# VH-VL binders against q6zmt9r679to764, part 13

Target 1, 86 residues: q6zmt9r679to764
Amino acid sequence: DNLLHWLAEELSEENAESLSSTLPLRRSTIQLIKLKNPDDLTEQIHEFLCFWKKSLPTFTDKLRLLARHLRKIGRSDLAEELKFKW

## First folded at step 7 (VH-VL)

Design s5 (framework fv_daxdilimab)
Fold by ESMFold2-Fast, scan of step 7:
Structure s5 (fold): chain C 86 residues (1-86), chain A 124 residues (1-124), chain B 110 residues (1-110)
Amino acid sequence: as target 1 above (86 residues)
Amino acid sequence: QVQLQQSGAEVKKPGASVKVSCKASGYTFTSYYISWVRQAPGQGLEWMGWISAYNGHTYYAQKLQGRVTMTIDTSTSTAYMELRSLRSDDTAVYYCARVPYDYIWGSYEYFDLWGRGTLVTVSS
Amino acid sequence: QSALTQPASVSGSPGQSITISCTGTSSDVGDYNYVSWYQQHPGKAPKLMIYEVSNRPSGVSNRFSGSKSGNTASLTISGLQAEDEADYYCSSYTRSSTVVFGGGTKVTVL
């Protein structure tokens, strides 16, 4: 989705590694996404976020969870901005 | 003194509504979430939901969705929980509890301060 | 029904060490470090004993410790004392942004 793509554009390589370790994604899923998008960090991050979002039940407060993950990796600025774009 | 002070016991008929209050003192009310947890006589703890004292954002347990409403009044540092369409199996002690929040890590998802509980009895 | 599985009861003698297990799934205990433990004496509100798997609040005895392996969290009480006799509940945050509790364990000090 467009919002998750915007977020992927804002995250650094260091943020991506931290986020992938904090999101509840299988190691094999992370590895597959990296192998499919070896030259595009933004697309790797976007697919991590889309896969994570898809893995959650429909009624889940996805904004709250995502904001919490962003704060954990030191991106409270993006967590605050996300509240207005969600 | 840091405390959560709850309203007194209630006796209700099936089909009625009950509204329990939880007044915070001794800390900055708007810096925390308030959760509600109930416990039927002789049974375990059941989470009902939480509300942000900062912005009023709520999240309710699925089985109570549509019957429960949580609100805050920042002017009196008070949280409220209203449960509608009461059944006999809603008889329980209802607790309010404080959930820590940090600006970097977000909410911590544990209950560090508890009210004394409010017994709600639903009987005919 | 309890979402997290705890033994119904655990007994020990004064000075003994006991452990209470709390088993969930990957969508709660397994994937998150948000397991907490609560002590409840009869007629009283629950008291936080452990948060985020292994942290103790100020005022809680160091005889209480928490750990986690896979989908199972554990509360260990060392040097068991008479005042430890109570019900103990585990709790975890879930992938669904909810909180779930275990069924509770009655600890009896013989």
Scores: ipSAE 0.000, ipTM 0.620, lowest interface PAE 13.1, mean pLDDT 84

Design s6 (framework fv_daxdilimab)
Fold by ESMFold2-Fast, scan of step 7:
Structure s6 (fold): chain C 86 residues (1-86), chain A 124 residues (1-124), chain B 110 residues (1-110)
Amino acid sequence: as target 1 above (86 residues)
Amino acid sequence: QVQLQQSGAEVKKPGASVKVSCKASGYTFTSYYISWVRQAPGQGLEWMGWISAYEGNTYYAQKLQGRVTMTIDTSTSTAYMELRSLRSDDTAVYYCARVPYDYIWGSYEYFDLWGRGTLVTVSS
Amino acid sequence: QSALTQPASVSGSPGQSITISCTGTSSDVGDYNYVSWYQQHPGKAPKLMIYEVSNRPSGVSNRFSGSKSGNTASLTISGLQAEDEADYYCSSYTRSSTVVFGGGTKVTVL
């Protein structure tokens, strides 16, 4: 959770748009999060990541999946930093 | 026939570099990751890192970072591992191994197909 | 100096069941269900026996089973046979997105 807040602070608006289209989140969920936080991009991204994390089974390797999604949106630098944040 | 064919044994002097090849056949090369694992004589297995055969993204074991480079050649379905500044304790059998990968879930970090191994001896 | 702790050797008689433990920390075995087991005969490459704690690849005998409790994963071989004599390695994903191996266990069939 603290790691997800750090990531939200590092991600740009372009990253947020890519992330919302590549994470397995429903359109309605994405719209609801944006409507709740219209002036706070960091909070929007943080809620996308928290919702995604909560939607995964407990056995899921969340760190590996997070690293993959970061590489997919062009943030391989952040994926590499995950090795040292956990 | 699904297999990973590795290059032949190498003898190197301390300070030299070695480049081991791993040629994939019988499956879609770019749908998997390739990992490298070594085993010193009479010792256990040591993970070195992996590379995406699609994107070329790499992850290396911390203690080898700076000495190891992993690359791919998709035109020949071949993965390469180069280890520099060789020391006597780099003497080992070097294995390439296939890592299952899914676009959504990422790599699964287990090794379902192994090459036969390449013995690298570092001696003077 | 292996990251995961395995007993150096385990012995059994034909037909017995034996168990090999693999102990890590919460940052590898404990928090992740990505434990795999490999069998290695002398002079041969390792062979995948178990993946993701308890899953068996096609072609691997159902005499091999895997489990996990807390920070310890276990490989059980039931109905022990002469051809099971080999070295067995556990492996786990880690919090740092790396892979680590256990030191290996030599299984002897008496």
Scores: ipSAE 0.000, ipTM 0.617, lowest interface PAE 10.5, mean pLDDT 84

Design s7 (framework fv_daxdilimab)
Fold by ESMFold2-Fast, scan of step 7:
Structure s7 (fold): chain C 86 residues (1-86), chain A 124 residues (1-124), chain B 110 residues (1-110)
Amino acid sequence: as target 1 above (86 residues)
Amino acid sequence: QVQLQQSGAEVKKPGASVKVSCKASGYTFTSYYISWVRQAPGQGLEWMGWISAYNGNTYYAQKLQGRVTMTIDTSTSTAYMELRSLRSDDTAVYYCARVPYTYIWGSYEYFDLWGRGTLVTVSS
Amino acid sequence: QSALTQPASVSGSPGQSITISCTGTSSDVGDYNYVSWYQQHPGKAPKLMIYEVSNRPSGVSNRFSGSKSGNTASLTISGLQAEDEADYYCSSYTRSSTVVFGGGTKVTVL
């Protein structure tokens, strides 16, 4: 989950908001993450991404899906970097 | 009609506790958060915290952490706010307010429906 | 003091446009598009006028508009009317997942 932590450090709050609109997470999950990490945006984003990853089927191409979401929010630069860190 | 109905005015001595109620009607209670905001006489608005009517999760302003408790009763669509160890500085009108939410970041931060307010006077 | 800075008062004549500023830091107004504005008449509860910087709730006059530049959000009231005389408060979400308010601005219609 070091990769997802690196990614969380690179994402702005605006990026996180855009990303959350494309990732299917429950309202209660997002609320719990915010309550757990109130002073740490990076940790909020990291836990958000970890919950998303765990929700996917075992044989899902997770790298391809994550790269696609990053491109949708205007972070194609991070999508390209994923190829070298995954 | 969509509304939030608050309990009546309270007069308390310093050191006492007060519990204000906020009864929701005309909408699906569990689809929203309830926030509490207070206003001392002639002063501005101060946010106290919010509670999810869906699961009862709370988050409180740091200044009030340890003195405030927010709860819900889903069967009566009622939110409660209890403030302990009252001081004269706690004299204020206490409002409950509805917070819309979705599963995006921007849905936890504005108050689209307000109760009429409950005046709590703390005097010796 | 209030976390967000507003002018104490703003005055205008009927038909004029007035603007109220709300200045915070990058940890609230600057980095988040979660600014809301409330109108409060004496003795009454606040009423939501603008949410998420520039959105109007149903039933709020289009004379009210919101914007943001850097760490400063603004509420503009065009075609000022006597009924607009009230206190106006800005509010913002913060990096610590709390909500803060401005000190309020008294709008006087002369």
Scores: ipSAE 0.000, ipTM 0.601, lowest interface PAE 14.4, mean pLDDT 83

Design s8 (framework fv_daxdilimab)
Fold by ESMFold2-Fast, scan of step 7:
Formats: C-alpha cells, sequence, structure tokens
Structure s8 (fold): chain C 86 residues (1-86), chain A 124 residues (1-124), chain B 110 residues (1-110)
C-alpha cells in the first residue's frame, strides 16, 4: 500500500537492518525480497513492510505496533508522522 | 564441496564477442548473487557487475554498459557473462564470485567464493 | 581510476607487523562498514581475508586484522611469514550499490 511505500522511501538501509532485527519476519523471506529487487532499496523495504503487515492478525493495532518499532530503532520522527498519516 | 567452475581460456579477434560460464555447486545457487570481476595482465581488480541467481536481475558497471550481458540458467546452476565488441584492452582474466553479506539491507556485501578465472586474450 | 587509494608496496621482516592503508571517501569507507580485503598469490584467484572492516572468515589466520578510522581502512598482518608475500586489495560497497577496489599493495617479506 501507498502509506507503507512512503515509509519505505523515508527509511535508510541502517533503519531497515534495525527493523529486520526487531520485527518477527523470517530472514529467509527478507533474503528473497532482496534477491528479487537487487538495486531498489525502497522496493525491498516496501515489500518487507507489506509482508510484515499481512502476517499480523486482523484485530492487531498495526499502527501502534509499527510506531513502537520505529521508536525502538531511533525514528520517533517517523512514528509521529505515521500516526498523523494513518 | 562448494565451488565455482569456469569455462576455459579464449582467444578472440577485435570486434568479436566472448561468453564465459560459471557453474556453481555445493550450495543453493538461487539464494545468491554472482559478481564478475576482471583483471588485466599486471593490473588490479575491476568490478563488472552482478546478477541475482533468483530472477536474473542485473546491475552493470557504467563503463561496460551496452557491451556486457549477464544471464543465469537455474536448471544447470550456471551464470554467464558475455562481452561484445571486444578491444585489445579487454584482455584479462575474468572471475566469477559469489556475493555474500551479514546484514540483509546493509551495503556490507563481499565475495567469499571465487572461480579460478578465465583468461580472454584479444589480439590481431 | 581506482576509487580507493592503497600504497603500491609494503615490506617487512619475518615476525614483524605491517599495515596496509585503504583510503576512500565518506560515501564508501568513511560512514559505513563496507570494507573487505582480498589476498592474491601470483596466478591464483583472490581470497577473502577480512569482511565488514574487521571480521575474519573461517580458516583465515588471526594474524590478519582489520580496522577503520575516518575515511581510511587498514589491514594489519602480525607475525609476518614468507607465505604472506602476495598482492592485497581492499574493496568497498558504495552508496550507489556498486563495488570499487583499491589499486592493490604488493607485500614483500625481506
Amino acid sequence: as target 1 above (86 residues)
Amino acid sequence: QVQLQQSGAEVKKPGASVKVSCKASGYTFTSYYISWVRQAPGQGLEWMGWISAYNGNTYYAQKLQGRVTMTIDTSTSTAYMELRSLRSDDTAVYYCARVTYTYIWGSYEYFDLWGRGTLVTVSS
Amino acid sequence: QSALTQPASVSGSPGQSITISCTGTSSDVGDYNYVSWYQQHPGKAPKLMIYEVSNRPSGVSNRFSGSKSGNTASLTISGLQAEDEADYYCSSYTRSSTVVFGGGTKVTVL
């Protein structure tokens, strides 16, 4: 989705690596995403975020959970902006 | 036995094309990128580009764009590098190498497995 | 045309330590942990010695160590041995998703 694409554009490769360590997504899935999009960091991060979102139960407060992880990696600025855009 | 086996030496005339093969064994071919690096006699290493063994997506060094094509054949776990419009300064040993990384999104990629090299001589 | 600068040669005596420098810019060496080092004996393919600035692959002697300060990465070989005579290349992944190599350093054991 478009909002996650916006977020992917704002995240650096260091941010993405930190997120991959805190979000419960299998590393083999992340490796496959990178292999599919070898020169497109934004698309790699976008697909990762989409897979993570789809892995969560329907009743999950996805915004709250994502904002928490963004703060954990030092991107409180994006967490606050995400709350406004969500 | 993890290895990359390259095709044999080639001698070509200026203007010809050469296609070098790199056959992977002992690991899951489709889980890695393959990079190509060349070395002219007595010179240093020059990166040419890489290809995803999963889907064949490529990224080439700008100096070689338009002359180089990298492909894969997943049924034989083989990567290929074709260089066209050969010039005498393309004389080099051409290596294939497996790309590895510790961090999925970090730019911390390195070459942990190398083929033995293929000498391509372009003369007369 | 090498994007990374290395000295052409370095020499040392058996048992001593030598250091090879590799200087780039903030977009490759300085702001990141992208540096790897390769050893090449005459007529052979390069061999990975160090990755991500300071990590050693399995099978590489602990006599080899890597470090970085600012825009300069360094490879140190302690307890220098005759078999360490080789060309050494540094390499870095760049901000533009390409790979660059240093010009190479010939190590001589006196």
Scores: ipSAE 0.055, ipTM 0.709, lowest interface PAE 4.1, mean pLDDT 85

Design s9 (framework fv_daxdilimab)
Fold by ESMFold2-Fast, scan of step 7:
Structure s9 (fold): chain C 86 residues (1-86), chain A 124 residues (1-124), chain B 110 residues (1-110)
Amino acid sequence: as target 1 above (86 residues)
Amino acid sequence: QVQLQQSGAEVKKPGASVKVSCKASGYTFTSYYISWVRQAPGQGLEWMGWISAYNGNTYYAQKLQGRVTMTIDTSTSTAYMELRSLRSDDTAVYYCARVGYDYIWGSYEYFDLWGRGTLVTVSS
Amino acid sequence: QSALTQPASVSGSPGQSITISCTGTSSDVGDYNYVSWYQQHPGKAPKLMIYEVSNRPSGVSNRFSGSKSGNTASLTISGLQAEDEADYYCSSYTRSSTVVFGGGTKVTVL
């Protein structure tokens, strides 16, 4: 998922912690992703986003939900840019 | 200031229709959805649906599909809810409530401003 | 029946902390952070107390806090006061893009 990988590249270390708390992911899932990618922050974030996306129903407004999560972690700039890349 | 003003109480016979109004003031009407929630006497809250004040798009609760119509009049910043084929179990206080709406993204998740309610009594 | 399960009543004394649970499914509560809580005094419209699980609107006392664990959201009222006596409803915005309410909990301040 090209968009989610781009997002993972734009998010910082502090964003990763906020995002893992904001996305409705189970603690065990978060731990497994971190253990799988211990020094690859971009891949950790990418897998958080991919797992979250896979959990959503087909009819969900994924773009809207993603933008809300980004705003909640203080990345309104990325939420705005999403519209041009989605 | 910021408020939703609802029309007055109604008494209707079974089979009739009722149309409740909800006039917004103190904020940009078209930036929000308006939701309708009812509450039968002594009972809990029941969501009926909502309407976008931006484009008039509606979504209704499945139980009420076919009997409810929601509309907006942007010139008067007013939302309307019409319920048809009234039954005794439609007796309730009907509330309009504002849901946040980002012009681009929308929001449908919580009700931050409520009207005072309109009692609709359906009796023979 | 209500889509979300709440206890019918909870009681406490002034100064105590009480907690109200709201249990749904993963598609109602567990997988998303779209739970809100409303306070309703007799004869009045509901008032938003908590949105998106744990966020408090401006003007709402910090004695009110929200949390979630698995498929259960919780509203906690600390330092219970007489004016907290009311009905409390949880609500969620679901995977189906619908809103559902809990059955409501009557809080009594003894």
Scores: ipSAE 0.000, ipTM 0.599, lowest interface PAE 13.3, mean pLDDT 83

Design t1 (framework fv_flanvotumab)
Fold by ESMFold2-Fast, scan of step 7:
Structure t1 (fold): chain C 86 residues (1-86), chain A 124 residues (1-124), chain B 108 residues (1-108)
Amino acid sequence: as target 1 above (86 residues)
Amino acid sequence: QVQLVQSGSELKKPGASVKISCKASGYTFTSYYMNWVRQAPGQGLESMGWINTYTGNPTYAQGFTGRFVFSMDTSVSTAYLQISSLKAEDTAIYYCARVPYDYIWGSYEYFDLWGQGTLVTVSS
Amino acid sequence: EIVLTQSPATLSLSPGERATLSCRASQSVSDYLAWYQQKPGQAPRLLIYDASNRATGIPARFSGSGSGTDFTLTISSLEPEDFAVYYCQQYSRWPPYTFGQGTKLEIK
């Protein structure tokens, strides 16, 4: 999704490590994504977010959950922007 | 019955180590994160961090890195908190508490079930 | 770090009265705010989550309201078992999940 790619471009490496701790992703999934994209932080983050979204039930409030994860990693600014882009 | 049962109280000398257990029953252990919360005598509640029970990955709050280790054993549905090089300031009741991360209805990071607490006293 | 300030520190009321407890955050926590009850010698018990949702098994006399920085826990008609310490907790930022210092609800 174009929105998730925009988010990946806005997140720093510190944000990426924090996000991988808060998103419910298996350690093996995180390692696989990093190995596939060793020097592309934006693509690593984008794949983390895509995998997370794909794991959710269809009727889940994805916007609310994504905003919560962004606030948890200290990116409340992105969470507020998300309301206008989702 | 859905419950968290913690190990009994501990009396330790400064410099010793302690390992507290938190056994889950009545629910799927890997469907909830496990948090640790400390309460020093006469003080309020203090979050220490959590462990992702599906991956085994711990996350520590600032001030609880180094001497504190979160671990788990899925085969016995038990989470563990180990404290090394105990100090008098570690004297507290330690609670385990579960956090729902099911994405239905967006209910996360509040503690919906608590263990009974484990008193750790560090004195010479 | 988000600081939660609860007021009053102690509230003295009689059974049957209405209790209103305040929790104020140093910066916005949206609706990521929970309330807990703790009785002497016991673990905390979840009362309210997401600012206003009552936890399973919690009596209807307990209600939560507010968003952003100003939150209220209301007990419409106090029962004897309601006299305890109440804590608010934010989960808008990680780590730690910040707790308020508590409000002690005492029998007058």
Scores: ipSAE 0.005, ipTM 0.605, lowest interface PAE 10.9, mean pLDDT 83

Design t3 (framework fv_inotuzumab)
Fold by ESMFold2-Fast, scan of step 7:
Structure t3 (fold): chain C 86 residues (1-86), chain A 124 residues (1-124), chain B 112 residues (1-112)
Amino acid sequence: as target 1 above (86 residues)
Amino acid sequence: EVQLVQSGAEVKKPGASVKVSCKASGYTFTSYYIHWVRQAPGQGLEWIGGINPYSGNTYYRRKFQGRVTMTADTSTSTVYMELSSLRSEDTAVYYCARVPYDYIWGSYEYFDLWGQGTLVTVSS
Amino acid sequence: DVQVTQSPSSLSASVGDRVTITCRSSQSLVYSEGNTYLSWYLHKPGKAPQLLIYKVSNRDSGVPDRFSGSGSGTDFTLTISSLQPEDFATYYCMQGTHWPYTFGQGTKVEIK
């Protein structure tokens, strides 16, 4: 969705590596996403986030979990910004 | 005081439906998830599902899908669990239980507060 | 669903005994961010279950120091260092890492 694409644009290569290790995604899924988007970091990150979001039950507070993941990768600034863009 | 208070015991015939309430007191109702757990006589604890009272979104364990409905009424700080097409094996004590979550850290995935339980007996 | 197995199913003990209960999961309970969502509950007939330990090793507020949790990955332990009269109960572990949540079968701690 538009919010996840905005977020993907704000995240660095270091952030992408951290996300791929902290989001509960299969390593094969991570490899496939990278293979599909070999030189498009923004699209890789966007697909990581979309796949993660789609994997969660509907009653899950996705905003809170996303904020938590952002803080774990050192992007507390983006976690705070989510409050205004969610 | 912080508590979850459930409705009283129910006796139902097979094929009927039962609706159990769980009223929250002493905390912000929409800041916690509420889940339902049951224990049949001589059996262990079995998780049924949960609801986010803020959004009304639910998750039901596969074996109960189609028979269970969870709803939340924020005006009365009450969660309801309705179980339909009752069978004798649905005889159990039903508990509501609270799952804490934090805006920053997300859901904590454990039950920190429990209702007193509601005995539902299904017999012909 | 992730299977959770407790051992033993029951044990007999005396006041003052050290009691150890084991919980094993069919899959790792480590979420990718490093948290492990395994909790322990005390349950007595006619009473609601009570939280003892959350996230493997953290005692809930008001839980006596004699209760401790440990473990990692798929193998977890609840230890009661000096059993008290109020501790004769059934104990359950629960995993919340994978949905649906699943409970162990329970361990009944009975007086000798």
Scores: ipSAE 0.007, ipTM 0.676, lowest interface PAE 9.0, mean pLDDT 87

Design t4 (framework fv_patritumab)
Fold by ESMFold2-Fast, scan of step 7:
Structure t4 (fold): chain C 86 residues (1-86), chain A 123 residues (1-123), chain B 113 residues (1-113)
Amino acid sequence: as target 1 above (86 residues)
Amino acid sequence: QVQLQQWGAGLLKPSETLSLTCAVYGGSFSGYYWSWIRQPPGKGLEWIGEIYHSGNTNYNPSLKSRVTISVETSKNQFSLKLSSVTAADTAVYYCARVPYDYIWGSYEYFDLWGRGTLVTVSS
Amino acid sequence: DIEMTQSPDSLAVSLGERATINCRSSQSVLYSSDNKNYLAWYQQNPGQPPKLLIYWASTRESGVPDRFSGSGSGTDFTLTISSLQAEDVAVYYCQQYYSTPYTFGQGTKVEIK
């Protein structure tokens, strides 16, 4: 959770749009999060990440999957930092 | 066993919208990212974008303002629209599969490709 | 964007001889946390779609002959065909999937001498 707050603060407006398009969550969920948090991109990103994390099985390698999504949105720099913050 | 079949407009005029569809046969549509990749005649490969079966998209920034990828999950189909075409958009367009394992994540290499559709943009 | 550069642009190799293709990325595609190189190789015959040969820099796709091998790490990668066969005449492409947008090398044409 604390790591997800850090990520939300580091991600830009362009990253928020990319992340909302690439996370394997229902579009209806993404739209509800945007509607709930208008003009608060940090909170939108944080809730995207929290919902994604909650959807995964217990034994999933969450760090690896998170790194993959960061690479998909062009933030490989943040993916490399994950090892030190996880 | 799994096949990708693609179709759409083969000849376009400048300023028109390119529309291509890819259908998945003989295997699961769900659980995968589906991609579009193009290749101008005699040149290399350019990734256009991808879509997850739920509708989440990611586009190449160089094409993002003109590209829309959509899914029709009930038909196991996904489609590419590219607006405001020019002669520079003349290429063979391929649809392709990106494996996605919900437990282990996605790996953005392309393990299955459609046969390609030649799109020519000429005045 | 990560730029992929292949060398040479083309090569002619006699049947049964070794063919070597190089691929260089403008930045590392090695992920430190899983120690994997996010690099794939494809083979493309004229008029056909590309076919996956190798992923994770050195893992051969099922059904690909063992004369094909991949090596390298970080920014410098090599595809080797140990003994060129007639059906290996094709264009070969490297691809990084470390970061979006996914990018390909310009291609290397392999011809029979």
Scores: ipSAE 0.011, ipTM 0.686, lowest interface PAE 8.9, mean pLDDT 84

Design t5 (framework fv_vulinacimab)
Fold by ESMFold2-Fast, scan of step 7:
Structure t5 (fold): chain C 86 residues (1-86), chain A 124 residues (1-124), chain B 112 residues (1-112)
Amino acid sequence: as target 1 above (86 residues)
Amino acid sequence: QVQLVQSGGGLVQPGGSLRLSCAASGFTFSSYYMSWVRQAPGKGLEWVSGISGYSGNTHYADSVKGRFTISRDNSKNTVNLQMNSLRAEDTAVYYCARVPYDYIWGSYEYFDLWGQGTLVTVSS
Amino acid sequence: DVVMTQSPLSLPVTLGQPASISCRSSQSLLHSEGYDYLDWYVQKPGQSPQLLIYLGSNRASGVPDRISGSGSGTDFTLRISRVEAEDVGVYYCMQALQTPYTFGQGTKLEIK
């Protein structure tokens, strides 16, 4: 969705590596996304977030989970921004 | 102890308003999705509304959209249901219930704790 | 909306005999990671509903081994191997895959 694309544009390469380790995604999924988008960091991150979101049940507090993952990778600034964009 | 205690039911005339409250204790309230589920006399269960923990994102059944408003106060461990433009068919016992969250693997979708229920009667 | 259909709606049973309740959904409740988003609840006379089974087959805390859930996709069963007096109540299946949550009509289990 639009919010996940905005977020992908704000995250660095270091953030991408931390995020792929923190999100509960299968290692095979992570590798496939990286191989599919070898020079497009924004698209790699966007696909990580889209796969993660699709894995969550309907009543999941997706915003809270996303904010927690962002804090865990050292992006508390982006977690704060989510309050206004969600 | 972990519990949900409800209040605010009663008798109201069609077109009237009523506010239900549900007070939580014994757990981290802000980490849980909270719902209202109702049961008309002699009938089955119908999900009415829900609200997420941190973001306060709200959901409603089509039958109550535009008339009911769910809200929560995480500082007071309370979830509320404001019911406006009440109809005879809204007569029911209203239950509040929580949805647990699994920290490691994500959330699970089931109601593991229910309040005692609050009777709402809409009649002349 | 996902439609949930239970059968039978009335289940008179003799103490000590097995009982079985069927629940069918209008679409698959199987999530991509292998979970079926189907739960079972019981409402005993004068009480709030209480959780019995979550995610298809997982028994809730305090629920005896006599009660089990099975099935996948669109076809689910709740089974009680030996009915006891405390099992009297109305049983509901619920899908939690999509908003809105939807319940079956309820199955009233009573002792003959």
Scores: ipSAE 0.000, ipTM 0.632, lowest interface PAE 12.6, mean pLDDT 85

Design t6 (framework fv_ozuriftamab)
Fold by ESMFold2-Fast, scan of step 7:
Structure t6 (fold): chain C 86 residues (1-86), chain A 124 residues (1-124), chain B 106 residues (1-106)
Amino acid sequence: as target 1 above (86 residues)
Amino acid sequence: EVQLVQSGAEVKKPGESLRISCKGSGYSFTSYWMHWVRQAPGQGLEWMGGIYPGDSNTGYNQKFKGRVTISADKSISTAYLQWSSLKASDTAMYYCARVPYDYIWGSYEYFDLWGQGTLVTVSS
Amino acid sequence: AIQLTQSPSSLSASVGDRVTITCSATSSVDYMHWYLQKPGQSPQLLIYDASSLESGVPDRFSGSGSGTDFTLKISRVEAEDVGVYYCQQYYSTPYTFGQGTKVEIK
């Protein structure tokens, strides 16, 4: 939980745009989160990640899947750091 | 028959606008991302970007962001690539290609079906 | 951006030869995908996820590798295998292709 907030603080606006296209989130969900948190990029990203995590089946390897998404947006550095923080 | 059918060849002048299309048939259009890949004459393949037609979510190669617009109309199973102002350097073959998508796992990460290509020639 | 370098850039083979093409990434990727572009045609998927054979592709094609080094092999090349082979990563944006390996039959 705290880890997702830390991660949101580390992601830039460009990373947020890439992440929204990489995570399996509908555009309507993305737009609703943006409307709820106008001009608060960190909270927008945090809610993207929390919504994504809540949508996953029980017993999913969430760390591995999150790391995969971070690598896809060019943040392999954060994916590796997650191994030690998760 | 599952296929991607692209619009025909285009010959344009620098500064002109253009929109090319890619129509999917024989499959669930909203179960796949649609991507655009370019190939300059005699060169290799270069990814431009893609769109998920189910909700019009897009991703771009930063090199092309702001220079092209990717869109889709799921009611007619067609994706589009658009330029507001063409440059001579846009001369290339443009392919559309689909990527399987699942709501839990995201994209399956490979291009399993490709269109026949649209040749765009931009010259003065 | 992850750069993919293929080796060799080109090769000439005789029907029945074993052909080996390698793809090296500037940083580790989970999987690599391989495509063939026959002269005058669109690319077609051959191998996905490093070693999985795409439906309809002959089993003389195989893939292997992990990390930064991946290999595509054709156990007994046929005349119809002429074209340019591309590796591709979908690990991080921008998604990239190798420069291509041209395969000709002599």
Scores: ipSAE 0.006, ipTM 0.632, lowest interface PAE 10.2, mean pLDDT 86

